Miniprotein binders against q8h113. Designs and how they scored, part 39

Target 1, 357 residues: q8h113
Amino acid sequence: MVIYHRKVVFTYVRAKRFYHFLNIEMVTDFKSLLPVIDISPLLAKCDDFDMAEDAGVVEVVGKLDRACRDVGFFYVIGHGISDDLINKVKEMTHQFFELPYEEKLKIKITPTAGYRGYQRIGVNFTSGKQDMHEAIDCYREFKQGKHGDIGKVLEGPNQWPGNPQEYKDLMEKYIKLCTDLSRNILRGISLALGGSPYEFEGKMLRDPFWVMRIIGYPGVNQENVIGCGAHTDYGLLTLINQDDDKTALQVKNVDGDWIPAIPIPGSFICNIGDMLTILSNGVYQSTLHKVINNSPKYRVCVAFFYETNFEAEVEPLDIFKEKHPRKETSQVAKRVVYGQHLINKVLTTFANLVENS
Below, E stands for the ipSAE of ESMFold2; O stands for the ipSAE of OpenDDE; V2 stands for 0.75 times the mean of E and O plus 0.25 times the DockQ between their complexes.

## First folded at step 26 (miniprotein)

Design Z8 (at its last look DockQ between E and O 0.83; V2 from the best seeds 0.75)
Fold by OpenDDE base, look of step 26:
Structure Z8 (fold): chain B 357 residues (1-357), chain A 85 residues (1-85)
Amino acid sequence: as target 1 above (357 residues)
Amino acid sequence: SEKVEVEIESDDPFLLEWAVLYIKKLAERYGAEVKVKKKNGKVEVTVKGLSPEVAEKIAEMVKEMAKILGLKVKIEIDGKEYPLS
């Protein structure tokens, strides 16, 4: 799910240039590589009230701070999710996309299904350009009427593949683990911003929404095929589980160059979203990224988006305004209603589904 | 069982560390044994216990990584040079 708010993207590219001057110490050439962060020391202390004082946590927090300031993308290792589960998710995703088209259509995305299910190749658009991918779109399930008229558009169960039968239970387990992991990474990010571990667990962030896109990128025999157009992610944190043998994700660095995000086996690629940018008072800026299909082989990617509460009215957190004061003229000060923005994005992305239904 | 031997040459210690980590994670993905040696400004990474298919796959993935990063590598499968072109 790609959000183009034209105005937010332009302001953020300029501000990243300013923070590059202060943290000279790790001359990680962020021009060519994303940082790798072992978060195991953070996870070992994530339930400890005094976790902020742990030397291993302090080291991870420092790595998270640098990554979020400099590039807004990093690899996560030591994340505690089994490699067997991570690989099984990708294997079963391949198996689904290998199914006959008629079988994939049994879970076809529809407005009546709350925009949940399978979208064929050519339905997804990013900035008015067609994306060369197919996907299953999933969202956190909620009770009918929980989110009023705004939430009604997304009401319904997730449409899981029925073959293999274990797909639903596997993915529900995976979603839970990604949710727990995302929360614990955000405790580290909260500390990195100079808050308590729990700044991202407050009223607007309690009961976090999530989006998951199970994405299949068809093999191509042409160069520069756009699998997913250039965008920032909307939410707080994204966890990318992808095939290990194909480099397709491109991240725009501080110089404005596209760097390839080489998949590391057993890692997540993690990135920050536009809501985290707002909440951080613009300290951590979301990074423009795209997918280029550059392999004749089919590629899968499971993107888990950890979001705010569905009804969240997102503004800079007071603690981060205090720690990181900005001039009031910053576009970051704009209150954004998460659920309304998500719905507008869904309706815009799937406008062609309505015209062809 | 086959072995993949990768010699890495770089003056950038971060790039060297990243490349060694990448090969370690490749080996872990396939349940392979890894040995790392530092000698004369080079890093030699040996991955052992591979099937022929997995050895070729690891060699190709290391080749692609090295190409993307502009990293000077030499790759051998069972002492035979793996082509970088």
Scores: ipSAE 0.808, ipTM 0.935, lowest interface PAE 0.6, mean pLDDT 87
Fold by ESMFold2, look of step 26:
Structure Z8 (fold): chain B 357 residues (1-357), chain A 85 residues (1-85)
Amino acid sequence: as target 1 above (357 residues)
Amino acid sequence: SEKVEVEIESDDPFLLEWAVLYIKKLAERYGAEVKVKKKNGKVEVTVKGLSPEVAEKIAEMVKEMAKILGLKVKIEIDGKEYPLS
């Protein structure tokens, strides 16, 4: 065990030196576009005792570290989820949003539905600005009473579209695959931060909550329509499955410029969230992003959010405090309760939705 | 079947690699063959085995990518220049 630990530590030190050289060389390259990372070497070894020693894993880990430090957004390819499934998820979502409004309202978001369901175009606001999208809000289902009074308001089930008929079964399969993929990417990120592969699978992290927003952006005939206002994601990691036809997602780089996230066929766009910022002791910063619509075509985006356990009290992990000490303790040093924050956001969002209906 | 040829010119090697990768993934989506050739400060990417409809779609998507990135490109479908305006 001691030999294994020291072997892993030495590998981290060598990878850190190599990454520092590559990071310096590539920092300028991410000013206008996002990095693309083939994670297949990571996935091939993610259950292997010696994964940290594998040259392919070391290369992926270096790319993850640079991406997370420099921009907080990256594409993943070689992820093992079939292109057919990725496309079918979007095709079914297009089919649902094409239904008459009255049909979509049959699964509308309500308090009695656990704040799960459909919300119409134009009722969402981000930072006081109207978002021109429609959506289905889905959350991990949990047993009645599991999360006490706090979780009661979010008790399910999800309201899946019945048309197309296969929607629920396919999406539940997709969610399982996204959950597994996110966990494996986080093993790479843990190595990138200098930890063991499993730092994000500790007691308050190993039974992750998830959120899924299934979003439709109506076509527009003018420039620069806000589909979704600027924000950061709250959880650990987001996987974005979006239409390839037009570019609408914009990401704020470290220089403060908005850069377009051009869809790459067969990829996920992947970004880190606020909880990962806290857990990493501020080494990785969640990234402002927005959706600006310039296309007359309808566009779907299926966003999967990998979170902490619902009841998690989130604070910097000890290993990352040791590896990346900070002189000043800011908001990242505060303990936050994930489930309470989520419920507060859900209630606030619904209140705004009703007020602006 | 038709082919799309893309000639890319840039002094930024990261931008070149990214653009080539984009075209490869786009071609992969449609099951097309890809050949990459490096020439004196330029990269030529050839995508083969396309229906006329897919060739035009690929050309348009490459045009839009190049416009967003400010890339100097020349796009041809079966040797005929694809309009960039």
Scores: ipSAE 0.648, ipTM 0.884, lowest interface PAE 1.4, mean pLDDT 85
ESMFold2 (binder alone), look of step 26: mean pLDDT 84; pTM 0.816

